VH-VL binders against q0atu2. Designs and how they scored, part 312

Target 1, 119 residues: q0atu2
Amino acid sequence: MLDKKARIRTSREYRNVFEKGKRLSGRFLIIYYVENALDNNRFGFITNKKIGMAVIRNRIKRQLRAIVREYQGQVKNKHDIVLVARAGIGKSSFEGMEKDYIAIMKKAGLFARNANKID
Key: E = the ipSAE of ESMFold2; O = the ipSAE of OpenDDE; V2 = 0.75 times the mean of E and O plus 0.25 times the DockQ between their complexes.

## First folded at step 16 (VH-VL)

Design a5 (framework fv_dusigitumab; at its last look DockQ between E and O 0.58; V2 from the best seeds 0.73)
Fold by OpenDDE, look of step 17:
Structure a5 (fold): chain C 119 residues (1-119), chain A 122 residues (1-122), chain B 111 residues (1-111)
Amino acid sequence: as target 1 above (119 residues)
Amino acid sequence: QVQLVQSGAEVKKPGASVKVSCKASGYTFTSYDINWVRQATGQGLEWMGWMNPDSGDTGYAQKFQGRVTMTRNTSISTAYMELSSLRSEDTAVYYCARDVGYDSGEFYFDYWGQGTTVTVSS
Amino acid sequence: QSVLTQPPSVSAAPGQKVTISCSGSSSNIGYNYVSWYQQLPGTAPKLLIYDDNKRPSGIPDRFSGSKSGTSATLGITGLQTGDEADYYCGTWDSDLSAGYVFGGGTKLTVL
């Protein structure tokens, strides 16, 4: 699990990201990201009913948290980032989600150059 | 089979704009980003930017920001690249290319258009 | 002026082996997979190598790719006259406004 300080937890925090942040869409994910005034990154996750049943949404959320955790050290600091799962994500593999995440983060310019990439 | 077919050659005056089209077929147009790459005569390849046909999101090389606009018409699986304020240095062959970044997390271009020659001369 | 550095030209006789180097930095080659493109005279570029060392279908095993640190290498064995072309390396750069970058290109001449 992500550290508490690395999580977007309040509605106000989410609203701030959506209102002030940039939006970028991948195949399975949409990210909203904005610079924060902290020394750490915070992540939020949104899975809506378009994805599927609660069991599916919860699974997707767990998978996204795992992906974010794995690549957390590669993300440029001082950002609030909200991941919104797209409808088609339920049909994707974990690896597919991971690759999509990486692609989006690279396109957003949020990945640092010192981290390891997936094989 | 995947195919990218670009519009024909263009001749423009300095200061004018040019819009090149790239029609995709043989795959789901909205599933892969389209990139634009140009090549001046006798010169190397120069990346211009990417466009997500699904969302319309774009990312441009810094050199072209403010002058380039990448768009798409999903109903006809066609991507467009418009370059404004043309100058002689913009004379080049312009290519569209399919990006498979979402498949691998790494960016490379597996299919290319045939190229569109744009000549800027007074 | 290219972010990635390639030798301007290489040459060899048919049947010989040639290598084309591509030098970058930690923000591009060091962090991202390298791709190679072949451009025959008067034609559009063609993907030759992706993910540092993988060949797309249709590309003969005479072509190989490798990477070490911030440098990549394209190898061509059993050189054929049809291999005469320009070759470009390319990769994503996380430090250049998050964009794709190409090498300057290498002209391969088959003697």
Scores: ipSAE 0.908, ipTM 0.950, lowest interface PAE 0.5, mean pLDDT 95
Fold by ESMFold2, look of step 17:
Structure a5 (fold): chain C 119 residues (1-119), chain A 122 residues (1-122), chain B 111 residues (1-111)
Amino acid sequence: as target 1 above (119 residues)
Amino acid sequence: QVQLVQSGAEVKKPGASVKVSCKASGYTFTSYDINWVRQATGQGLEWMGWMNPDSGDTGYAQKFQGRVTMTRNTSISTAYMELSSLRSEDTAVYYCARDVGYDSGEFYFDYWGQGTTVTVSS
Amino acid sequence: QSVLTQPPSVSAAPGQKVTISCSGSSSNIGYNYVSWYQQLPGTAPKLLIYDDNKRPSGIPDRFSGSKSGTSATLGITGLQTGDEADYYCGTWDSDLSAGYVFGGGTKLTVL
């Protein structure tokens, strides 16, 4: 359950991430990310028609949202992050998408120790 | 069999640059990141950074930012590490290593090159 | 300086057991899985243990790994003279300056 405030909504917000942000590629995903002026993170998701029909694209978005939701407490705050599904993601398992996300988020420096805040 | 074969030993003067190559075989070169690790004589391993051969993306250890450049030529399955403004402290064996992070979500190096000795003369 | 702390050396006789410790922090060992690497004299490091306690194909089960909190341990039983090597722990450090970190290394002498 991503909160409404945790969503990237406008074309201008997406453009800001693509133009001002950093980009890292994994096997199934590309992330674009930039610091924002808010007190929270925001996430956006992009699938294009080359990935498949709407049913496939909707499944992938649903899976990516679930992954992002699962790890959102480990993401460094004040970032806008756009996940772009690569061609070929439709052949991946949920676990494969999850491991790809973990790897690229760690390499981007967006996952951090926050043991002081939880538990 | 997976192999990483590195270029030969180099002797350099302070202030020069060195570029070490790492040729991969036995797997799809663009599917795994290459990391570079160095080791001064009688000392431990020091991680320098990672490079994604598919995208060209890199992440460098802060100690080397501004002096290291990691690149590749995918048509010959070869990764490169260039270290500039060399000092005597850069005398070390330099290794390339294959990173399996995209398979695992965790980082470890399952195959290593044989190492390249770089000596920075006084 | 090494981010992960290992004893500089350990020794034991053939057939005996040895353990090698690796001490870190919540941002590295406490957050990420640990790997261990063996470096035989004059050679490149070789992966020995990954994901805290798993062995790659071809590594005998007398090598084992474990983790408790921010400390990891490599165990070697049935020591052989061919086990004489340097051993390094390694893991990702997930603080703001993300990157891979190694222990300082432990020289194992088999006598």
Scores: ipSAE 0.646, ipTM 0.885, lowest interface PAE 1.6, mean pLDDT 90
Fold by ESMFold2-Fast, scan of step 16:
Structure a5 (fold): chain C 119 residues (1-119), chain A 122 residues (1-122), chain B 111 residues (1-111)
Amino acid sequence: as target 1 above (119 residues)
Amino acid sequence: QVQLVQSGAEVKKPGASVKVSCKASGYTFTSYDINWVRQATGQGLEWMGWMNPDSGDTGYAQKFQGRVTMTRNTSISTAYMELSSLRSEDTAVYYCARDVGYDSGEFYFDYWGQGTTVTVSS
Amino acid sequence: QSVLTQPPSVSAAPGQKVTISCSGSSSNIGYNYVSWYQQLPGTAPKLLIYDDNKRPSGIPDRFSGSKSGTSATLGITGLQTGDEADYYCGTWDSDLSAGYVFGGGTKLTVL
């Protein structure tokens, strides 16, 4: 889905976002975010056992990656962002997760118009 | 069914603080953010900030940062807005309003409180 | 010094049509949906239009909204004396300070 360089992969990188980043909560999602020293954005995804069994957590993770990928062109550059799914996310629709994501990203000041977005 | 009911009028001296309340009913209080909007005498609507009643997260307009605090008490479904270091130009009607951002991905205020008049006089 | 610009006043007779403009920039109207609010004298604002052109339940179809580029328009047809009010456009501003912005307001007088 997302390019390798657009993903947070190491425990150290996740810890940096959690310890130094800002936190903002939506209805189904929490984001932790911090400006990075790179030329691109990186995303991390966390789904814990309170959401449900592995098949549900895997579905949620896949859907969140799809949402992030769809809106990546609107995210202000040079940020590390970790999405943490809340317990109630398993009962939401895809559209519900998408709208929650858009709202929290806008309230965080992370969404901007993209002149290079053609469609 | 959805209602936002605000506290009564306040008269304060310059330098004091005022705390306005907004009691929600008819919906799940923690599912929608509460915003505060004021209307100073002879002026238009001015957005002050938003408060998430579930998390307690807030976002304030730059003009009010350092003077405004938005909180809530979930056990009584009530939001609060406290404005400190009051000046005569803070004389205004203060409104609470519910936003639908988490449902829609866009922000607009579907229900408003009736307003609280705050007068700052010497 | 509002970031969204509206005419300060408009006037029309009963039964006529009136339009109220709202002009912004690419970071607000150009990027986010626009809402309109009606404020009758002595009352709280009421949501009239949301998502550029949608009406809440209970709002008659005499009220309409539209948007082109960085400008939005509120249309009122079949004007009634009860429509005398202040009208405000509003939207999210996606610039760095991120927050909600209102137009300066337009006073509608029904002659």
Scores: ipSAE 0.818, ipTM 0.916, lowest interface PAE 0.8, mean pLDDT 91
ESMFold2 (binder alone), look of step 17: mean pLDDT 93; pTM 0.951

Design a50 (framework fv_dusigitumab; at its last look DockQ between E and O 0.64; V2 from the best seeds 0.79)
Fold by ESMFold2, look of step 17:
Structure a50 (fold): chain C 119 residues (1-119), chain A 122 residues (1-122), chain B 111 residues (1-111)
Amino acid sequence: as target 1 above (119 residues)
Amino acid sequence: QVQLVQSGAEVKKPGASVKVSCKASGYTFTSYDINWVRQATGQGLEWMGWMNPDSGDTGYAQKFQGRVTMTRNTSISTAYMELSSLRSEDTAVYYCARDVGYDSGEFYFDYWGQGTTVTVSS
Amino acid sequence: QSVLTQPPSVSAAPGQKVTISCSGSSSNIGYDYVSWYQQLPGTAPKLLIYSDNKRPSGIPDRFSGSKSGTSATLGITGLQTGDEADYYCGTWDSSLSAGYVFGGGTKLTVL
């Protein structure tokens, strides 16, 4: 699980990312990202009701959180990043979501070797 | 059966623009990004940028930022690269190539177009 | 000079073996997977090796790849005249302006 400091929590925080940030689309995901004034990254997750029922949306959110946790050590610090699930993500596999995430994070320039180290 | 077929050779004067096309077949065009790579005569390969055909998103190498525009027309499965304010140093063969990042999380180019020669001379 | 350094040329007789080196840094080869491309005279590049050491279908096993630290190596055994080509390494570079980088290329001559 991402801890409390690594979560985008308020509507204002989400709005700031959407209004000020850049966006990149993959096959299953869209990311919005902006530099923040913190010493850490924060992540938000959005699953639209068009994706499916609450059970399906909750499963996708859990899978995306697990992916983000696995790669968080590679994410360049000081960014707010919102992952938006695209329509059709429910038909993807965990591995498909994972590779999509890796690809779009690299293309966004957000991955680097040991970028997010904690003392 | 994947194929990338590029437009024909072009001769341009300095200061003009060129637009090269790359028609994809044998796969779902919107599922893979198209990259552009150029090669001056007797020189190595130079990456120019990527374009996502589904979203239209792009990322350009800094050297070309401000002079290159990468677009597509999804209805005819065709990618385009336009380079403006041409100089003699832009004389090169321009390739389109398909990257497989979304399949693997790793970037490599599994299929390439045949290349388009662009000559910039007075 | 290219971010990834390759020898400009190598040569050997038919049937022999060669290796082609590709030297990079922690932001590219030391971080991400390496691919190799073959460019026969007058043609487009073709994928030869991906994921450091894997061959796409149709590439014979006399072509091999390996990586150690920030250096990658393409190996070619049983050299044939048809192997005369330029060979490029390539990888993703995760530095400030993320993007793809190629080595400067190595011309292989089969004598």
Scores: ipSAE 0.757, ipTM 0.907, lowest interface PAE 1.2, mean pLDDT 91
Fold by ESMFold2-Fast, scan of step 16:
Formats: structure tokens, sequence, C-alpha cells
Structure a50 (fold): chain C 119 residues (1-119), chain A 122 residues (1-122), chain B 111 residues (1-111)
């Protein structure tokens, strides 16, 4: 799990990222991101009703948190990043979401693949 | 069969702009980013940027930031690269190329256009 | 302009083998996968190797790739006159505000 300091928690914090951040889209994900004044990265996750029923949205949210946790060591520090799931994400595989995340993060300049394997 | 077909050769004067097209066929145009790569006369390959044909998002190499614009028209599966304020140093062959990033998590160009020669001379 | 260093030229006789090196840094080859592209005279580049050592369909197994640390190598065995081309390595670079970078290219002459 991501610890509390690595999570965007309040509506005000989410609003800051949306209003001041940059945006990039992938196949299944949109990210909004902005540099923060903290010592660490913080992540937020949004799944809206267009994705499907609560059980699907909750599964997607858990899977996105797992992906972010797995690749956290490759994310450049001092950023607030919000992942917004697109409507089609409910039909994607875990690997499909993972590859989309990696590609978007690299294109955003937030991510470098380590020579070492990151679990 | 995946195919990228580019517009024909252009001759421009210094200070002009050029807009090169790249028409895609044989795949879902909006599913793969289009990159632009140039090759100046007698030189190597130089990456210019990427464009997401679904969202319109772009990322440009710092050297071209402010002079390059990458767009698309999804109704005709065509990508465009416009380079402004042309100089003689911009004389090059310009290629479009498809990347598989969103499917693979890594970037490489699996299909390339045939190239468009742009000559900048007075 | 190249961020990755390749020898400018290499030559060998038909049937021999050659290797072409590509040297980078921790922000590019050290972090991300390397691809190789073949450019025959007067043609567009063609993907030859991706993901450090994988071949696309249609590329013969006499072409191989490898990577160690911040350097990558393209190997070609059983050289044929049709292999005369420029060869480019390429990878994603995190230090350039995120972007793709190519090596300077190596001209292979089969004498």
Amino acid sequence: as target 1 above (119 residues)
Amino acid sequence: QVQLVQSGAEVKKPGASVKVSCKASGYTFTSYDINWVRQATGQGLEWMGWMNPDSGDTGYAQKFQGRVTMTRNTSISTAYMELSSLRSEDTAVYYCARDVGYDSGEFYFDYWGQGTTVTVSS
Amino acid sequence: QSVLTQPPSVSAAPGQKVTISCSGSSSNIGYDYVSWYQQLPGTAPKLLIYSDNKRPSGIPDRFSGSKSGTSATLGITGLQTGDEADYYCGTWDSSLSAGYVFGGGTKLTVL
C-alpha cells in the first residue's frame, strides 16, 4: 500500500492538481500532474460512474494503486499526480493498464525505467 | 497492412513555413502515436516529437519547441507536422513513424513513412 | 546531433560477422530499452531490433541485439552485400525532458 503521505486525500488538493497541472492522455488513463513543494510524490485516483458499477470502479481503483505502488521507484520526486480512469478501462487487462501507465508517465517526463527490475 | 504515406517534396524560402502530411492506413489511426524524425543532408536521425492522434496531445524536442506544431485530422487518418521560420539548416528528409508505447510501455518505431524532402533555399 | 555514440563506419567481407556498438548513459540506455534501425541507401529506416534483443517478424536471426549497462550492441553474422546500410540505435531519454534519442549512425560497407 501507498502510505498516507503519498496519497492525495482532500477535494482541495485534487482541485489544485486539476486547475494548475498539466494533462496527458493514454488509452485507458488520463493523468494530471504538477510539481509540489514536498519531499515526496502524492497520488490520487478517480473512477467515475461512466466506467461501470461500483464493483468495477473499486476493482479498477485497487489495480491502479497496485500499479502505482509497483512503479513508484521510477517516478521523479516532488509531484502530485492524479490518475483518471477513462470509460473503456473496465474492459482492459491489468497488463494493459500497466503498459498505458508506463507510456504516459514516460511521455510526461515523470518516469524512467530502471535497469533494475522493480516489483 | 500498416502503411504511412507522406506528402511530396517541398521547396521553401528562408522564413517560410512547411506543412508535411502523413496518411495512415491498415490500422486504427487513433490507437498509436505518430512521431516525426528528420534527417538533414548527410546527417543522422533526429527526433522532433510525438503526437497522440486520439487526444491531440503532443511532446516536442526542446530544439524545436516554439517552431514545430504537430496536428491531425482523424476523419482522413492524417497526421501533420508544420515547421515555421525555416532556415537552410532545416533542409532534410522528414519522416513520420508510428510508436507502440501505449501497448508495450516502451518506445520504438515499427512503421515509417517514405519521407518528405524539404529544401530551404533562396 | 546524437546523444548516443556509435562508430561512424565499419566494414567486413561477405560471410564475415560485425558488431556495432552504441554507448549512452544512465538516463537513456541504462534506464530504457534499446532499438536498432536499418536504413538502406535512399530508403526510410526499418525497425531491426526492439526491446534490446527482440526481432520483428521478417528479420532474420543473423541480426541480434544485446545490452550491458549503458552500452548496446548490434551483431550481424553471415554478412551479405544487401546489408550495406546505415545502422542507428535509439532509446527513450529521461534527462531531455523526456524524448527519443538516436545514435549518430554507423555506415556498414561490405567489401
Scores: ipSAE 0.831, ipTM 0.918, lowest interface PAE 0.6, mean pLDDT 91
Fold by OpenDDE, look of step 17:
Structure a50 (fold): chain C 119 residues (1-119), chain A 122 residues (1-122), chain B 111 residues (1-111)
Amino acid sequence: as target 1 above (119 residues)
Amino acid sequence: QVQLVQSGAEVKKPGASVKVSCKASGYTFTSYDINWVRQATGQGLEWMGWMNPDSGDTGYAQKFQGRVTMTRNTSISTAYMELSSLRSEDTAVYYCARDVGYDSGEFYFDYWGQGTTVTVSS
Amino acid sequence: QSVLTQPPSVSAAPGQKVTISCSGSSSNIGYDYVSWYQQLPGTAPKLLIYSDNKRPSGIPDRFSGSKSGTSATLGITGLQTGDEADYYCGTWDSSLSAGYVFGGGTKLTVL
């Protein structure tokens, strides 16, 4: 699991990202991202009722956390990033989510220069 | 079958604007980004930007920021690229192209429009 | 001028093998997969290679792609007259202004 320091935890922190951050949509995900005043990145995850039942939402959240953990070392520092799951994500495979995440992060320019190849 | 059909040739004066259309068919329009690439006569391919037909999100090459606007009409599966403040250097063939980034996590263009010639001359 | 560097031209006789190089940096070729496009005279570009070395349906195995470090190579064996075209490499660049970048293109002449 993501370290505590790498998590957006408070409503105020989430609000800040939504109000001041940039928004970018992928097929299954929407990301909101903004620079923070820290030396590390923080991630937040939102899965609303449009995704499905609580069991599904929890599964999706776990999967997204796993994806973020996998690539967190390649993300440019000093960013708060909130991942919002879109309605169709429930029908997506893990790999599909991963590819969507990678694509959207690339478009956002959030993967660090000179980072290892992202597959 | 996937197909991208672009609008016809354009002739414009310097300082004018041009809007090229790209009608997509054979797939879910909102599922794939549309990119625009231009090619001046005898020159190479130059990427201009991407547009997400679902959200309307865009990303433009720095060179064209402020002059290019990429939009879409989802009801008719059509993407648009508008370039303003035209100059002679903008004379080129403009292509729309579908990328499969969301499917693969990488960006490449698997289908291209036939191209639209834009001529800027006084 | 192009972010990715290709030789301006290559040539060979029919049946021969040619290679087209594409040189970049850690922020592009070293960062993401490379794609190759074939552009026959007077036509739109066509996807030739994706994911460094994969061929789309309809592309013969005479065409191959490889990548090492910050450089990519397109190989064409059994050269045919119909292969005479311009070839472009391309990939995603992770610079401050993230976006797709193309090579300058290589004109292949079949002698």
Scores: ipSAE 0.917, ipTM 0.957, lowest interface PAE 0.5, mean pLDDT 95
ESMFold2 (binder alone), look of step 17: mean pLDDT 92; pTM 0.949

Design a51 (framework fv_dusigitumab; at its last fold request DockQ between E and O 0.55; V2 from the best seeds 0.80)
Fold by OpenDDE, fold request of step 18:
Structure a51 (fold): chain C 119 residues (1-119), chain A 122 residues (1-122), chain B 111 residues (1-111)
Amino acid sequence: as target 1 above (119 residues)
Amino acid sequence: QVQLVQSGAEVKKPGASVKVSCKASGYTFTSYDINWVRQATGQGLEWMGWMNPDSGDTGYAQKFQGRVTMTRNTSISTAYMELSSLRSEDTAVYYCARDVGYDSGEFYFDYWGQGTTVTVSS
Amino acid sequence: QSVLTQPPSVSAAPGQKVTISCSGSDSNIGYDYVSWYQQLPGTAPKLLIYSDNKRPSGIPDRFSGSKSGTSATLGITGLQTGDEADYYCGTWDSSLSAGYVFGGGTKLTVL
């Protein structure tokens, strides 16, 4: 699990990212990202009802948290990043989500170093 | 069965704009980014940028920022690349290419258009 | 000139082995997987290698790719006359303007 300090937790924090951040869309994810004034990165996760029932949304959220945690060390410092799950993500595999995350983060220029896995 | 079919050759004068089209078929158009790559005569490949057909998001090479616009019409599975303020050095073959980044997490181009020759001359 | 550096040309006789190098930096080859493209005269590029060392369907196993550090290498064994073409390496660059970058290309001549 992500440390509390690594989480976007308040509505105000989310609003800040949406209003001031940049937006990029992948296949399963949309990311909003903005620089922060902290010494650490913070991540937020949004799973709307369009994703599916609460059980599905919670599963997706857990999976996204796991992905983010896995690659947390490769992300450029001082960023607030919100992951928004897109429709259809519930039908994707964990690996599919992971690859989508990697791709979109690379496009955003948010990975500081190689985050690829050997397939 | 995946195909990218580009528009025909263009001849333009300096200062004009050119818009090249790339029609995709054989796959879900909105599921893969389209990249544009050009190649001047006798020279190497030069990446211009990417466009997400679903969202319309784009990322351009710094060299072309402010001068290139990549768009799409999803209803006809067609991507467009418009280059403005043309100069002689823009004379090249322009390719569209499908990017598999969302499938693999890595970026490479598995399918290419046939290329569009753009000639800029006074 | 190009972000990735390739030898401008290589040559060998049929049946021989050739290698084409691709040199980059930590922000590109050291950052992401390398792909290779073959461009026959007068044709569009064709994907030859992806993920550093994987071959798409239809690409014979006499084509191989490898990567170490910030350098990648394309190997071609059992060289055939039909292999005469230009070869380009490419990868994602994580510089300030993140994007794809190509090598300068290598012209392979079969003697």
Scores: ipSAE 0.921, ipTM 0.959, lowest interface PAE 0.5, mean pLDDT 95
Fold by ESMFold2, fold request of step 18:
Structure a51 (fold): chain C 119 residues (1-119), chain A 122 residues (1-122), chain B 111 residues (1-111)
Amino acid sequence: as target 1 above (119 residues)
Amino acid sequence: QVQLVQSGAEVKKPGASVKVSCKASGYTFTSYDINWVRQATGQGLEWMGWMNPDSGDTGYAQKFQGRVTMTRNTSISTAYMELSSLRSEDTAVYYCARDVGYDSGEFYFDYWGQGTTVTVSS
Amino acid sequence: QSVLTQPPSVSAAPGQKVTISCSGSDSNIGYDYVSWYQQLPGTAPKLLIYSDNKRPSGIPDRFSGSKSGTSATLGITGLQTGDEADYYCGTWDSSLSAGYVFGGGTKLTVL
């Protein structure tokens, strides 16, 4: 579970990431990411109606939030990151989404050891 | 039977460009990233970058940023690496290799092309 | 480049054991999994070990891998003449210029 400070909340914040940020695609996910002026990271999640009905989209969002929560201590600070679910993600397992996330975050240069640990 | 087959040897003059091809077979080409690695005579392996055949996304090693372009043609399952402004120091064998990052979340190269010798001389 | 340090050469007699070390840092070996590649003379590299200690199918169990802290080790027992090759460790480096890194290579001589 992400803290409220670690969430992208407003349309303007999402738009900033899409317009100013970099983009990387995996098998099931696309990430958009940009440096922010905060001390922390913020995450946003997008599942459009092409993916499925609300029950399916809500399940995918919950799974993606769990994955992000699991690895948030490894994400380099000061980034706004939006995860966009690709069509076909509903056929992926939780493990498949997790591996995809790890791969694209490493290739984006966003993972590092102890990036967000507190003493 | 995964196979990566590369284009033939090339001889170039300093300042020219070279484009090496890597044709994939035996797997879904768009499901795995292709990386390029070079090796000068008697030297070690040097990673150059990765390319996602599905999206066309790339990540280049800093040393090659601005000189390397990695592309693909998905209709013929072929990856390309183009290196511009060639110098004698670019004389090497160039390999393409498939990474399995999306299967496992870790990076290693499970299949390699046979290598393409590029010689840069006056 | 050669971010990972390997001895330039090692040697042993047929039937003996040898180990090849690979020393890195917290941004690579200390963070991510190590793979090993064998390059026989005049050929492309071949995957030998992945995930620190796993063998792909077709690699005999006399090849083994291990990792401790920021160092990895390739072990080869029952040395054969056909094992003469260059051996490279490799891993992902998560530093500012994130990317894959190889060790400098170790030439194994069997004599």
Scores: ipSAE 0.844, ipTM 0.923, lowest interface PAE 0.7, mean pLDDT 92
Fold by ESMFold2-Fast, scan of step 16:
Structure a51 (fold): chain C 119 residues (1-119), chain A 122 residues (1-122), chain B 111 residues (1-111)
Amino acid sequence: as target 1 above (119 residues)
Amino acid sequence: QVQLVQSGAEVKKPGASVKVSCKASGYTFTSYDINWVRQATGQGLEWMGWMNPDSGDTGYAQKFQGRVTMTRNTSISTAYMELSSLRSEDTAVYYCARDVGYDSGEFYFDYWGQGTTVTVSS
Amino acid sequence: QSVLTQPPSVSAAPGQKVTISCSGSDSNIGYDYVSWYQQLPGTAPKLLIYSDNKRPSGIPDRFSGSKSGTSATLGITGLQTGDEADYYCGTWDSSLSAGYVFGGGTKLTVL
């Protein structure tokens, strides 16, 4: 589980990311992202009914949280990021989702070595 | 078989714009990003940017921001790169190239177009 | 000017081994995988090595890649006249508004 401070929780916070943020699409994921005024990154996750049944959506959401947690040290600090799963994600493997996430985060300019290191 | 075929050579005057095309075949066009790379005569390779043919999303190198536009037409599996306000320094061979980022989580160009020579002269 | 540093030229005799270096920083070679591209005169570049040390189908085992820290190396053994070409390293760079960067290229001459 991501720490409480690393989660986008309210509809107002999600709306802010969608309205003010940039958008990039991968094969299975879309990210919306915006700089925040906090000392940390926050993540939101959206899985809609087009993906499939609740069991599939719950598995996808759990797997995406695990991926985000694994790579959180590479995410450039002070961003709110919402991951939206595309309809085709239900047929992806865990590794497929992971590679898509890595690619889109790199193309967005959000990944760096030692991103959270203070110099 | 994967193939990228580019449009023919162009000769332009300073201040004009040029639009180079890159027609893809042998794979699902919308599944792989197209990158543009240029090379001036006797010089090295210079990355210009990437374009996602599914979404239309783009990312441009800082040097070309404001002068380059990368687009596509999915009905004919064709990518385009338009460079405006041409200068003599823009004389180069322009390549399109496919990246495998979404499959691998890393970027490399597995297939390249044959190149389009653009000459900017008075 | 290129972000990654390569020697401008290298030469060797047929049958010999040659190595081409590529030096970068923590934001590029030190962070992400390195690829190598071969460009024969008058042709488009061709992928030679990817993921630091992997060969695409059709690339002979005479070509190898390696990486240590912020530097990568392309090795060519059993050098042949047909290997005369320009060689470029390339990788993703996280510091330059995120984008792909190439080395300046190395002209290999088989003497």
Scores: ipSAE 0.845, ipTM 0.928, lowest interface PAE 0.6, mean pLDDT 92
ESMFold2, look of step 17: ipSAE 0.836; ipTM 0.920
ESMFold2 (binder alone), look of step 17: mean pLDDT 93; pTM 0.951
OpenDDE, look of step 17: ipSAE 0.905; ipTM 0.950
ESMFold2, fold request of step 18: ipSAE 0.834, 0.736; ipTM 0.920, 0.899
ESMFold2 (binder alone), fold request of step 18: mean pLDDT 93, 92, 93; pTM 0.952, 0.948, 0.950
OpenDDE, fold request of step 18: ipSAE 0.920, 0.921; ipTM 0.958, 0.959

